# Designs tried in a protein design chat: VH-VL binders against Holliday junction branch migration complex subunit RuvA (ruvA). Part 17

Target 1, 202 residues: Holliday junction branch migration complex subunit RuvA (ruvA), of Salinibacter ruber (q2s5c8)
Amino acid sequence: MIDYVSGTLVDKTTDSALVDVNGLGYRVHVPTSTYKRLPDTDEEVTLHTYHYLREDDESLYGFATKAERTVFETMTGVSRVGPKLALSALSAMTPTELRDHVMEGDKSRLTQISGVGTKTADRLIVELRDRLADLDVLEDTSPLSGGSDARAEARADALEALTELGLSKADAERSIRQVLRDNAGIQSADELVRRALKADQE
Below, E stands for the ipSAE of ESMFold2; O stands for the ipSAE of OpenDDE; V2 stands for 0.75 times the mean of E and O plus 0.25 times the DockQ between their complexes.

## First folded at step 9 (VH-VL; framework fv_tocilizumab)

Design y02 (from y01 with heavy chain Y109T; at its last look DockQ between E and O 0.36; V2 from the best seeds 0.00; counts 0 for: pae O 2.6 > 2)
Fold by ESMFold2, look of step 9:
Structure y02 (fold): chain C 202 residues (1-202), chain A 125 residues (1-125), chain B 107 residues (1-107)
Amino acid sequence: as target 1 above (202 residues)
Amino acid sequence: QVQLQESGPGLVRPSQTLSLTCTVSGYSISSDYYWSWVRQPPGRGLEWIGYIYYSGSTTYNPSLKSRVTMLRDTSKNQFSLRLSSVTAADTAVYYCARDDYYYTSGDYTEPFDYWGQGSLVTVSS
Amino acid sequence: DIQMTQSPSSLSASVGDRVTITCRASQSISSYLNWYQQKPGKAPKLLIYAASSLQSGVPSRFSGSGSGTDFTFTISSLQPEDIATYYCQQSYDTPLTFGQGTKVEIK
């Protein structure tokens, strides 16, 4: 299917991006979180995409990060969870926040998602808890640019390395975030691991 | 085809426990869906009592929650309702019901599409 | 709890008349509103889901509309077999709640 779209950003709205790929215009539906990371029009952009297809709906969805796409894909793969709900969730919270709220059973926060009542919040907790527990949902909050995927890859590699060194996934993620908050320019997994271990010990 | 059938005593004395069983055929109650009890006093409207989700988690109407227990027996494909300390106000036709889900405009909705035929339970001396 | 208020509680109309029943939710339920028909001695039967979508096998004279808090159910041309009580029901929040019902009779 279409796994990514890379080209010139022709137009954007709070819920879509039109990307020109050598004369082909792709209208891609995006969550607000991805919209906020889009460059100015006429600049280059790459979006991770998911081609949603069913008998009565065919649309292309796009995301600034693989983590967002993975969450969208995981959500829409669940019975009774459609793309409208998945997009609303990613517009309201980050992949990490969504996973954490689901893992903790935080119904109060989940019902703040537009269109989500208590029955739907309960369903998200039940259906997604195990499916999100082992997913890598680390996200790069930097503006969408040509280098953002490299930093996301370094974070994923660092997370794996820290867990191999004995940290829980949750502790590793927290340590990595703290290091990146203090040192946003790090693009080396090795350096990220070294600083995360020092930060974890403090 | 999915079929739901209520069973249990039709007469219960005040202060005793009402106990009903829903036997399900054509679908496993642990595979999917919400499995609900709904009641209707004679000549009155419908009141949702609670459901058990296929995962086993339960949610009860707060108006009844101190008196309600729902359980299931997956080996018999049955789910049950127990309502303690009954009074005349608990006289009703009791239905078991299941949702189905339908896709509309990018979202799902879950009406009660499957119903048992109902069982009248009378609470009297 | 989300309260569902139906109007009217009962009505009487002639065969061929247009019948309208309204349902108001005490807070927004988006389109998580269903309509059921119940004949005496029978279980409710689903007619309309998602506020406006007809269930399979339901005659086209039945329709629904609305979103948010205000919903309408219509029988475009009342038939003798439509004598029943009609209920709206929300599935947005627990407890799931029904309107009090509207009894429809032929004059």
Scores: ipSAE 0.557, ipTM 0.773, lowest interface PAE 1.9, mean pLDDT 87
Fold by OpenDDE, look of step 9:
Structure y02 (fold): chain C 202 residues (1-202), chain A 125 residues (1-125), chain B 107 residues (1-107)
Amino acid sequence: as target 1 above (202 residues)
Amino acid sequence: QVQLQESGPGLVRPSQTLSLTCTVSGYSISSDYYWSWVRQPPGRGLEWIGYIYYSGSTTYNPSLKSRVTMLRDTSKNQFSLRLSSVTAADTAVYYCARDDYYYTSGDYTEPFDYWGQGSLVTVSS
Amino acid sequence: DIQMTQSPSSLSASVGDRVTITCRASQSISSYLNWYQQKPGKAPKLLIYAASSLQSGVPSRFSGSGSGTDFTFTISSLQPEDIATYYCQQSYDTPLTFGQGTKVEIK
């Protein structure tokens, strides 16, 4: 139902993100891998989300990549593999690594997952081998739209470009922020500049 | 209510194959869990023999692996144990049981929560 | 294989006494430790799982604690019906292994 959450990052912990979307705050559980890719607070962020709906539990889980979400969904689709274990797995290794270790039956690598013993590793191998093999692309192909590094660079470049075009730094910053609020997925400086200039002409 | 019941001969000759069947009621063995065999020599402790997973995959105790075969019959909701080349050392009460896994980070399920009553198998000439 | 060592092998205590049994694993098993009660002629019965979780229907006088390699099983007030052999069992690694057992008797 909720496939993504896009808004302003209000708060973050090692295992969660709080995202404001037009005045509603969504607490999203995230693996460590996603946490590390989160922007700074008060920045725009977009997370790929899985809306976990059970009789007694409703939670949002968010990921930097679609691949991570897919793996999460695949894992939690297995009986007695809960979201906590899935998050731990994704915190310890990439989707590709997880698939490879599972396919190879590498218990030594799987036990690196927090709290996973050999018996649990066996279960993961048995339960996920076929399911993960059926997944087409698990590579990290899409950067996190709200990723701090790439976006920060894009913002910096855009800011420089706009100021070179005669905008004040303050106006440039305001325009960039507005553009990003309207389009959180923009990751290129050129696109930011283009949209910012258009906004100023209106 | 989940129930397990062992069945098979109580006497086996040396070098022959011990064969036991566990009949499960109240739960399908093809749905979930590790369906396990555990034995206990008279007056001694417990030894895990192995399990057959609900998917059909098996894992055996390395000490017995060369002699152990576990099968399942989902149509009868049964799983079985075969132990070849038995000796007097294999005399024991054999239990079938339902086992499970748990994740220490928060998701726990009860291991070995249901047992059969046990079946004594004596190896004697 | 992971070896499980229980202590003591046997004990005798009075009704109402606090009874403590220890179990040590040859390597870390995190919290993958279970405790069973076995009465003569009966199958083992699960009492504690995940080191400290009480199985449903088990009296509250039974408890477990510990993590890593050292675990403790406790009967806060021994009752006559508690006469049995108690086993620890690790579920961290295959093969699954049990302690040698602790026989509990009443004086």
Scores: ipSAE 0.219, ipTM 0.697, lowest interface PAE 2.6, mean pLDDT 89
ESMFold2 (binder alone), look of step 9: mean pLDDT 91; pTM 0.935

Design y03 (from y01 with heavy chain Y108W; at its last look DockQ between E and O 0.18; V2 from the best seeds 0.00; counts 0 for: pae E 7.1 > 2, placed apart)
Fold by OpenDDE, look of step 9:
Structure y03 (fold): chain C 202 residues (1-202), chain A 125 residues (1-125), chain B 107 residues (1-107)
Amino acid sequence: as target 1 above (202 residues)
Amino acid sequence: QVQLQESGPGLVRPSQTLSLTCTVSGYSISSDYYWSWVRQPPGRGLEWIGYIYYSGSTTYNPSLKSRVTMLRDTSKNQFSLRLSSVTAADTAVYYCARDDYYYTSGDWYEPFDYWGQGSLVTVSS
Amino acid sequence: DIQMTQSPSSLSASVGDRVTITCRASQSISSYLNWYQQKPGKAPKLLIYAASSLQSGVPSRFSGSGSGTDFTFTISSLQPEDIATYYCQQSYDTPLTFGQGTKVEIK
C-alpha cells in the first residue's frame, strides 16, 4: 500500500524516522542500518516502506534499500517472525549476509542478532532458507535519496556557485531550499542557481 | 487437546542403548514447535537432553551430544530418543515435552506447555 | 552453558505466608526465564514464562519478576496444595538449563 515515504526528515532516533510529507508527519520504524544512512534533520529523505496492517496494529517500516524491505517482508511473512525480529536481523547484518548465514545454517552468526538464541536461529534457518534463496537481488547500493546523489551534488554545486556570487551560505541554502520546494524535480546545479538568483530578486 | 506419552523399556543394561518413544496426539509434530526430551535422576533436578524441531533439525545438550540421537516419525506422529553407552548415571525419569521458541520482538510464547507423564529408565546389570 | 542458581534449596513456611524464591543466571538472559512447579511423581508444570507472564489457569498468587541475571518467584499466600519443588529455567540459549530446585514445605 504505502511503498515509499518521501519528504523532509523532521526527527530521527536509533529506531525511527519522522518524515514530513506536505504537512503530515509519518513515524517510520527503521533498522539500525537505515538509521545510520539517514540524512540530517531538515533534509530530504526517501524511505522504502512496508505498511504493516493488522487488526490491532498499524505501523510503517522503512528501509534504505529495496533489498532490505524485501527481506523484511519475507521475514514477517513467516509465522511467529514479527517485525521486531526482522528489524533486529537487518540491524545486525545485511540482507546478503543474512541470506548467506541462513543458507549455510550458521547458527553462530545468526545468534549475533540481539536476543536470538540457538532455537530462534533454527527457526530462521528452517523458515527462511527457501524463501531467501528465491530472492534474486539482495544487494542494493542505491542511496536513500533516490536521485539524491545527483541532487546532492547539484545542491552542493549550486551552493558553491551562489556563495561565489556573493550570497552568504545561509542565504544560498535558504534559496536553494525554496527552489527545491517549488520544484522538487530539479537535478541541475545551473538551474538551481538560476532559479535561486531569480527568487532573490523578487 | 495435546497429549504426550513416553514409551519404552524401563530397564537397560550398562553399555547398551536407551531407547524411548514419545507419542503425540492432538497436534502434528511436523507443524511446529520443538519436541524435547528432559530427564530427571531420582531425587535430583532436571536436565535438558535436546530437541527435534518440527522440520527434523536437532539440537542436543553438548554434555550428551556424542551419545544422543533424536528422530521423528511423522507418519506415526512420534519422536524418539536414543542414548547410547548408558551407565548408572543415566538412570532417570525421562520426559518428553513440547517446547516453544522466544525472540526479542516482545512476543512471548509458552515454553514446555505440555509434558508426558515421564518414564523411569533404570540402568542396571 | 548458562548456570542457573536458585535460593534457597528448601524452605518451610506456614499457610498464608509469602514465599519468595530467587534465581540467578550466570549471564544475562533478558526475560527468557520460566518457573515450573513439580509435585512428587508428576511432570513439571509451567507457572510463569517470560519472567513475569502467568500461564493460563495458574492462580494469581503466583508471580514472577526480574530481568537480566536476577529473578524472583513469589507465592503471595502459600496454600497447602503448593507443596512442591519449584524450578527456574532459562530459555535464552541452548543448552536449556534449570535451577537446582527449591523444595517448598508447609509447617
Scores: ipSAE 0.426, ipTM 0.742, lowest interface PAE 1.4, mean pLDDT 90
Fold by ESMFold2, look of step 9:
Structure y03 (fold): chain C 202 residues (1-202), chain A 125 residues (1-125), chain B 107 residues (1-107)
Amino acid sequence: as target 1 above (202 residues)
Amino acid sequence: QVQLQESGPGLVRPSQTLSLTCTVSGYSISSDYYWSWVRQPPGRGLEWIGYIYYSGSTTYNPSLKSRVTMLRDTSKNQFSLRLSSVTAADTAVYYCARDDYYYTSGDWYEPFDYWGQGSLVTVSS
Amino acid sequence: DIQMTQSPSSLSASVGDRVTITCRASQSISSYLNWYQQKPGKAPKLLIYAASSLQSGVPSRFSGSGSGTDFTFTISSLQPEDIATYYCQQSYDTPLTFGQGTKVEIK
């Protein structure tokens, strides 16, 4: 299973990226929102990927954030929803917007996605509601170039730890954001918690 | 290989309930897909009656909704049609069909690929 | 409801002729348009799905095109075995609807 590709961006179009990984060129299909975040060619890039495998299709899809990949994977797991439709959704709205519309049952917004009729909108609401409830929206702030999943994991772990220590979720998020504003490179959950507790005292 | 076969009485009296069963082989009706009934009056076009989703939920043509019930028996791998209060206008060949899965151009499309042979039901006194 | 307007209602052509049938949806259905052939006394048979994709085992003389609201079905060289009624059908939304059919006969 290919979870990410990291390498040199050789070429890009509005719907794909060609990434050279030690002499292997991976063509990765991307939504418009990820295309807009791609660096210039010849720069390093890391994309969160989903390996879509069917009898007559093997394609690699890539995303700037894990939240986008989660939406894509979740949507393509719904009956009669394919990769093209899932990419249309991610090109039309953010993961947070999609989650909110699904949780609200907002069919009129969902049908504005190209290729989504009322039947498909009903399926998305029914099938996605519980699967998107735990979507980690903090990942949407992670840089596209460079970085690692360790930073995202540390931030999620820190949020959970601060909440268990008695901070409200809102206060914990605020404290983590303040710490990351001053030092975005922190990869240790323990360090994030320690600094966030100091920030909370203010 | 997936096969669908209609069964039921070929003659129904007015005001009675038309009842047809589709027996499916080669695929479990509770696994996936939409399972449909379509009818065709003699010498006329095709009319979709409704489907039952693999989850058991149903959707019916609004023109028939007040008279239609579809059910399934997963132990026999069958789904059925009941049409109440029939009249001569309900005389037709009744087909069962499945919305199959076809992948092309990065998406899934679900045409009616598997059809039964059809069962003529005549409504006459 | 999405109405499917199919034209012509019937046609007569010679063996070898190119036959064209059109289907218009009352609203956009993207590419969720299928074509079926129904020979006398038989169940419909799928020929084209997704507007333009040829079903396996269907002769290459059959083709389809279009997206949105306007769709075309073509038989490039009519054969005697192509005597049938042809239907378009949208699967975008319920109720699922068919065109009224086009009866194709040999002149």
Scores: ipSAE 0.032, ipTM 0.560, lowest interface PAE 7.1, mean pLDDT 84
ESMFold2 (binder alone), look of step 9: mean pLDDT 91; pTM 0.933

Design y04 (from y01 with heavy chain T104V; at its last look DockQ between E and O 0.34; V2 from the best seeds 0.44)
Fold by OpenDDE, look of step 9:
Structure y04 (fold): chain C 202 residues (1-202), chain A 125 residues (1-125), chain B 107 residues (1-107)
Amino acid sequence: as target 1 above (202 residues)
Amino acid sequence: QVQLQESGPGLVRPSQTLSLTCTVSGYSISSDYYWSWVRQPPGRGLEWIGYIYYSGSTTYNPSLKSRVTMLRDTSKNQFSLRLSSVTAADTAVYYCARDDYYYVSGDYYEPFDYWGQGSLVTVSS
Amino acid sequence: DIQMTQSPSSLSASVGDRVTITCRASQSISSYLNWYQQKPGKAPKLLIYAASSLQSGVPSRFSGSGSGTDFTFTISSLQPEDIATYYCQQSYDTPLTFGQGTKVEIK
């Protein structure tokens, strides 16, 4: 099963991301919360994905955090709860908020989800209360891995260093991107600079 | 085949409590769905009274909330309606019905798919 | 509460005629609208759900359209057995509410 998609963000809409992975483009459905956290196009991105496989439907759903994916999976595992409802829920509130509202039986909060009325709120409360309570950690503040603060900082520092060495910003960015494509695990600005300069000489 | 049947007195005195029972066959009321009551005064339209969810959770029409109580007996596969302090305005045909789920557009939902035959309840001195 | 307003309250048409009934919601209900047929002395029967989906076993001459606040129910060719009162009903939120009904008669 496809557990994550990592590559270059080619396109994004309010409800989807297109990620290029070595020449293969994956269209991934995302909640608004994830959309807001997506990088700019042509940047690297990693999404936690749920591969939704049904008899007549195959789709990828992607999330910024594992917690969101877990909640999505938990929700869609319930009878008559579809992926659209799950995405709407995650778009309206965090996993923690959803759990809390469900646990408290707060229909007023749940009905704030687009398309969710009182009846649907009842369904969510009844079907998800125990399931969500069993989930350990729903708080995940980790940035999308394509933009770990550390990597982003390293990239920014590398860019500055390369430009100080006389490269144009555009060339520096291109070189850094190439280095990161070849070595996704680099987290050091010095290493990025070293490799970028070497690549430019070849 | 799912079937619903209303039962109870057809005549109730003013200020008394109207009591009806819906017997369901072909499906367990504890398995799923919203088990609902709808009434229709003679020659008038339809009014939703409320539902009892398969879990036992109830939701009532705010216009009747203070007077309405819905219960279920899972052992008999029945759910009931109690309406207190009745007046002539409560004279109606009362229907029990099965109501389905409604989610975000594109996901599965169904409305009132099965109805009882209805039971006329007259409020009179 | 969401108010449902039907138009007209009654109509008379000939066999074979196209009949159109409209329903307006006081607020957006997306596609959560259902149409019922009720014959005298009988319980309502579901004809259309989700604004435009035909219930199983219902003749194809019945149809529905619309979204948001404005909806339309249509009988493409009125038949004698279609004499009834028709109701729209919103299932978007509680309390569930019905239109006032449209009585359909044949000339």
Scores: ipSAE 0.370, ipTM 0.717, lowest interface PAE 1.6, mean pLDDT 90
Fold by ESMFold2, look of step 9:
Structure y04 (fold): chain C 202 residues (1-202), chain A 125 residues (1-125), chain B 107 residues (1-107)
Amino acid sequence: as target 1 above (202 residues)
Amino acid sequence: QVQLQESGPGLVRPSQTLSLTCTVSGYSISSDYYWSWVRQPPGRGLEWIGYIYYSGSTTYNPSLKSRVTMLRDTSKNQFSLRLSSVTAADTAVYYCARDDYYYVSGDYYEPFDYWGQGSLVTVSS
Amino acid sequence: DIQMTQSPSSLSASVGDRVTITCRASQSISSYLNWYQQKPGKAPKLLIYAASSLQSGVPSRFSGSGSGTDFTFTISSLQPEDIATYYCQQSYDTPLTFGQGTKVEIK
């Protein structure tokens, strides 16, 4: 199974990335949240991937975070939930928001997902409730609180580094918030600074 | 293999309750799918009344919601329609219908693929 | 409610003619549009789902196209057995709604 793709970003559209891996071009379908985190073309990129395979469809889906990939896998494992619906949901809301709305039966919020009407929202609530409860269990066994503390330390270090590089404290904080909003799993100050500088260019 | 068959009185008096039953063979109504009622006044178009999802959840057309209930009897593999306070405007052929689902380019689509033969219900004195 | 407007309400054409029926939704329904054929005294029969996908066993002279709000149904070469009323129907949101129908007759 292809677990990640790492290479040069050759092309991007609002819902895909073409990644060159030593002469092999992989077209990876991505949600909007991942598209927003893609670098400029000709830059290096790594995406967590899910190889979606059925008899009449074979596609590679990619995500900036493992959390998004896990939600995508959970959703597409449910009958009548296809990859386009799963991408639309992840493009419209965070994994936590999706779980909360499904568990609360909030049809009004779910219908705000592009391509989702009331009938589809009803199906999401019925079909995903048990599966998202299982996701809660998996999240309860997620990284130790020390990882959360390490992320706080990385944020503080990144803020200091960005201000030393010439950003105002306000600009540095905004850039860091953007990067962490798009990828909460980053725990390296160096990586956070690198991505924040890319985000500041946009 | 899957068949749907409507049954019930063909004549109902105004202000009474219209009751119809759909008997399903070849598939269990509690296993999957949306189970719907659709009606068609003579010489006119089709109107969706409501459905019961296999989970038991119901959704009704808002234009009829105050007058309609749908129930199922899983032991008889039947689902039913009750429409209260009928008038001549409720004269129609009533169909029961089921969806099927199809995968197309990353999404599922659920057209009405199975229909009963229809049952004419006339509302008159 | 999503209103579906079909055009024309009726038409008369000769055997072999190409006929076209238009369906317009009052808001975007993506590709959640179906086409049904109904012959006199019979239940509707599914012809096309997902705007353009032909149901199994349906002759290839039938086709559909469109997405969003504007959809087209075409019979490339009208046959005598195609005399019927044709309905579009959206399944994007409840209440599920049908167009008013298009009656197709042979001249």
Scores: ipSAE 0.575, ipTM 0.762, lowest interface PAE 1.6, mean pLDDT 86
ESMFold2 (binder alone), look of step 9: mean pLDDT 91; pTM 0.938

Design y05 (from y01 with light chain S91D; at its last look DockQ between E and O 0.38; V2 from the best seeds 0.00; counts 0 for: pae E 5.6 > 2)
Fold by ESMFold2, look of step 9:
Structure y05 (fold): chain C 202 residues (1-202), chain A 125 residues (1-125), chain B 107 residues (1-107)
Amino acid sequence: as target 1 above (202 residues)
Amino acid sequence: QVQLQESGPGLVRPSQTLSLTCTVSGYSISSDYYWSWVRQPPGRGLEWIGYIYYSGSTTYNPSLKSRVTMLRDTSKNQFSLRLSSVTAADTAVYYCARDDYYYTSGDYYEPFDYWGQGSLVTVSS
Amino acid sequence: DIQMTQSPSSLSASVGDRVTITCRASQSISSYLNWYQQKPGKAPKLLIYAASSLQSGVPSRFSGSGSGTDFTFTISSLQPEDIATYYCQQDYDTPLTFGQGTKVEIK
């Protein structure tokens, strides 16, 4: 039910992010790999989430990429593989690396996951081989969606495009500022340009 | 409910092959768990020989790997140990056991502990 | 191979005494440490798994603690039926390995 969380990053630790969404604070559990990609506190962030709901447990898990979320969902859907093991795996290696090590039966690499010995590595190989073989985990190289870096890049691209279209630097910046005042979440340079040009219509 | 029973010859001559079978009742050996052999020379400590994982994958103690083969017969719900080229040093009580795994970060459940009664195998020249 | 070293190799104690056995691994095994009791002529019996978790049906006088490389097994008040040899065993990495055992006797 909760597919993503987008808001202001209030606090972060190596295994969690607290995101303020219009006055609601969501604590989202994250692997270390996602923690390292989080912006500074007080910046905007969007995390791909998985709502983990069990009879006596409700937690929200968050990821920098859809591939990570897909791996987490796949792993936790396997009997006797839980969220803590899935997070530890994603903290130690990328989705592509995990799939490759499982497909190759590389126990020595899998034991580099925190707290995983050869017996646990044997189980990961057996339980995940078919599940991960069918997943497209190679294609997700995108930066953190909805993060401040993506917004900054879209703004820079829009500014360049508007000046190429003949607006002065001052006019382009004013138009972009006006659009973002009304639509702070825009992450597409094309959309920024389209709306900035409309904002200059009289 | 779950029960393990060792069977096989109690006496083996040097240079021959020791062969033991563990018959499991109350649980299918192809459904889950690690199915292990452990031995104990008289008056001495325990030595793990190896296991068959429920998928059929085997792992052996490197000290014995060149002489050990483990097989299973899922239709009889049995797993077996073959130890070749035995010497008097292989005289021991041999146990079969069901073993489990867990992950220490809170995703685990308590292991189940079922052992056979043990079978003494004497290697005598 | 991960070597498991138990101390002491044997001990004698009176009924009611607190008994402590230590086990050291040659490398970190996290909490993958089990304790077994073996009485003469019997198969080993699991008492404690995951370093500190008490197996079902095991009396509460038995306990375990530790993580990493150093582990402790304790009998809080020794009873006559506790005469046995006790083994630690690491369950982290293959080959699975046992300590050499600690024989516990009543004085």
Scores: ipSAE 0.358, ipTM 0.678, lowest interface PAE 3.8, mean pLDDT 84
Fold by OpenDDE, look of step 9:
Structure y05 (fold): chain C 202 residues (1-202), chain A 125 residues (1-125), chain B 107 residues (1-107)
Amino acid sequence: as target 1 above (202 residues)
Amino acid sequence: QVQLQESGPGLVRPSQTLSLTCTVSGYSISSDYYWSWVRQPPGRGLEWIGYIYYSGSTTYNPSLKSRVTMLRDTSKNQFSLRLSSVTAADTAVYYCARDDYYYTSGDYYEPFDYWGQGSLVTVSS
Amino acid sequence: DIQMTQSPSSLSASVGDRVTITCRASQSISSYLNWYQQKPGKAPKLLIYAASSLQSGVPSRFSGSGSGTDFTFTISSLQPEDIATYYCQQDYDTPLTFGQGTKVEIK
């Protein structure tokens, strides 16, 4: 249902992100791997999300990559494998690593997951071997920043240019943020600078 | 209600194979859980022998691994224990039990929640 | 293998007394510890799992605590029906292993 959340990162903890989307705040549970990739607060972020709906539990889980989300979905699709275990697994290892360890039956590696004992490792191996083997792509290097590497570079260049023009770093950042809020599709540093300067004159 | 019942010979000769069957009622052994065997020599403590998972995969105590075989018959809803080359040291009450896992950082499920009554097997010439 | 050491091996107490049994693992087992009660001629009965979780239907006078290597089982008020041997069991790694047991008697 909710496949992604894109907006401004308002707050982050080791296991969650709060993202503002046009005045609505979404608390998203994230694995440590995603947490480490989160931008600073007040920056734009896009998370691949899984809307976890159960009779007595509604939660949003978010991931830096589609691969992580897919693995999370696959894991939580198994009977009596909860989202906490899935998040812990993804916090401890990459989707590819998890698949490999599961396929190899490597209990020693799987028990490195926080809170996982040998019986739990056995369960993961048995329950996920076929399911993970069927997954085509488990590697995704896409950045969490809503912008392409190009956008990030454009932003950085624009910031530098504006500061060279005499704006304080804080003012430059504010202006760039405002421009990007109004025009999310801008990927050119020159365009960002032009619009930022115009906004400051108004 | 889930029930487990051990069955098999109470007397086995040395060097022979001990064979026990656990019949499960009230739950299908092919649905979930770790179906386990535990033994207890007279007047002594408990020793875990191994389990067969609902999928059929087995895990044995390394001390007994070379002599232990666990099988399941899903059509009869039974799982069995074979212990080869028995000696007097294998004299014990043998229990079958339903075992489970829990994740200490998350979901908890009750391990060893159902046991059979136990079956005494004596190894004697 | 993970060795489980219980203390004491036996104890005698009066009805209403607080009874404490300890269990030590040879290595860290996190909270993967279960406690069982076994009465003579009967199968073990699960009382506590995951170190401190009370099994359904078990009286509240039974409790468990601890993590890592040191664990404690407590009967807050010993009752006559509590005469039994109690076992700890680590559920962290295979082979699953039990403590040697603690025989509890009433004076």
Scores: ipSAE 0.784, ipTM 0.900, lowest interface PAE 0.7, mean pLDDT 92
ESMFold2 (binder alone), look of step 9: mean pLDDT 90; pTM 0.923
ESMFold2, look of step 11: ipSAE 0.086; ipTM 0.556
ESMFold2 (binder alone), look of step 11: mean pLDDT 90; pTM 0.922
OpenDDE, look of step 11: ipSAE 0.658; ipTM 0.848

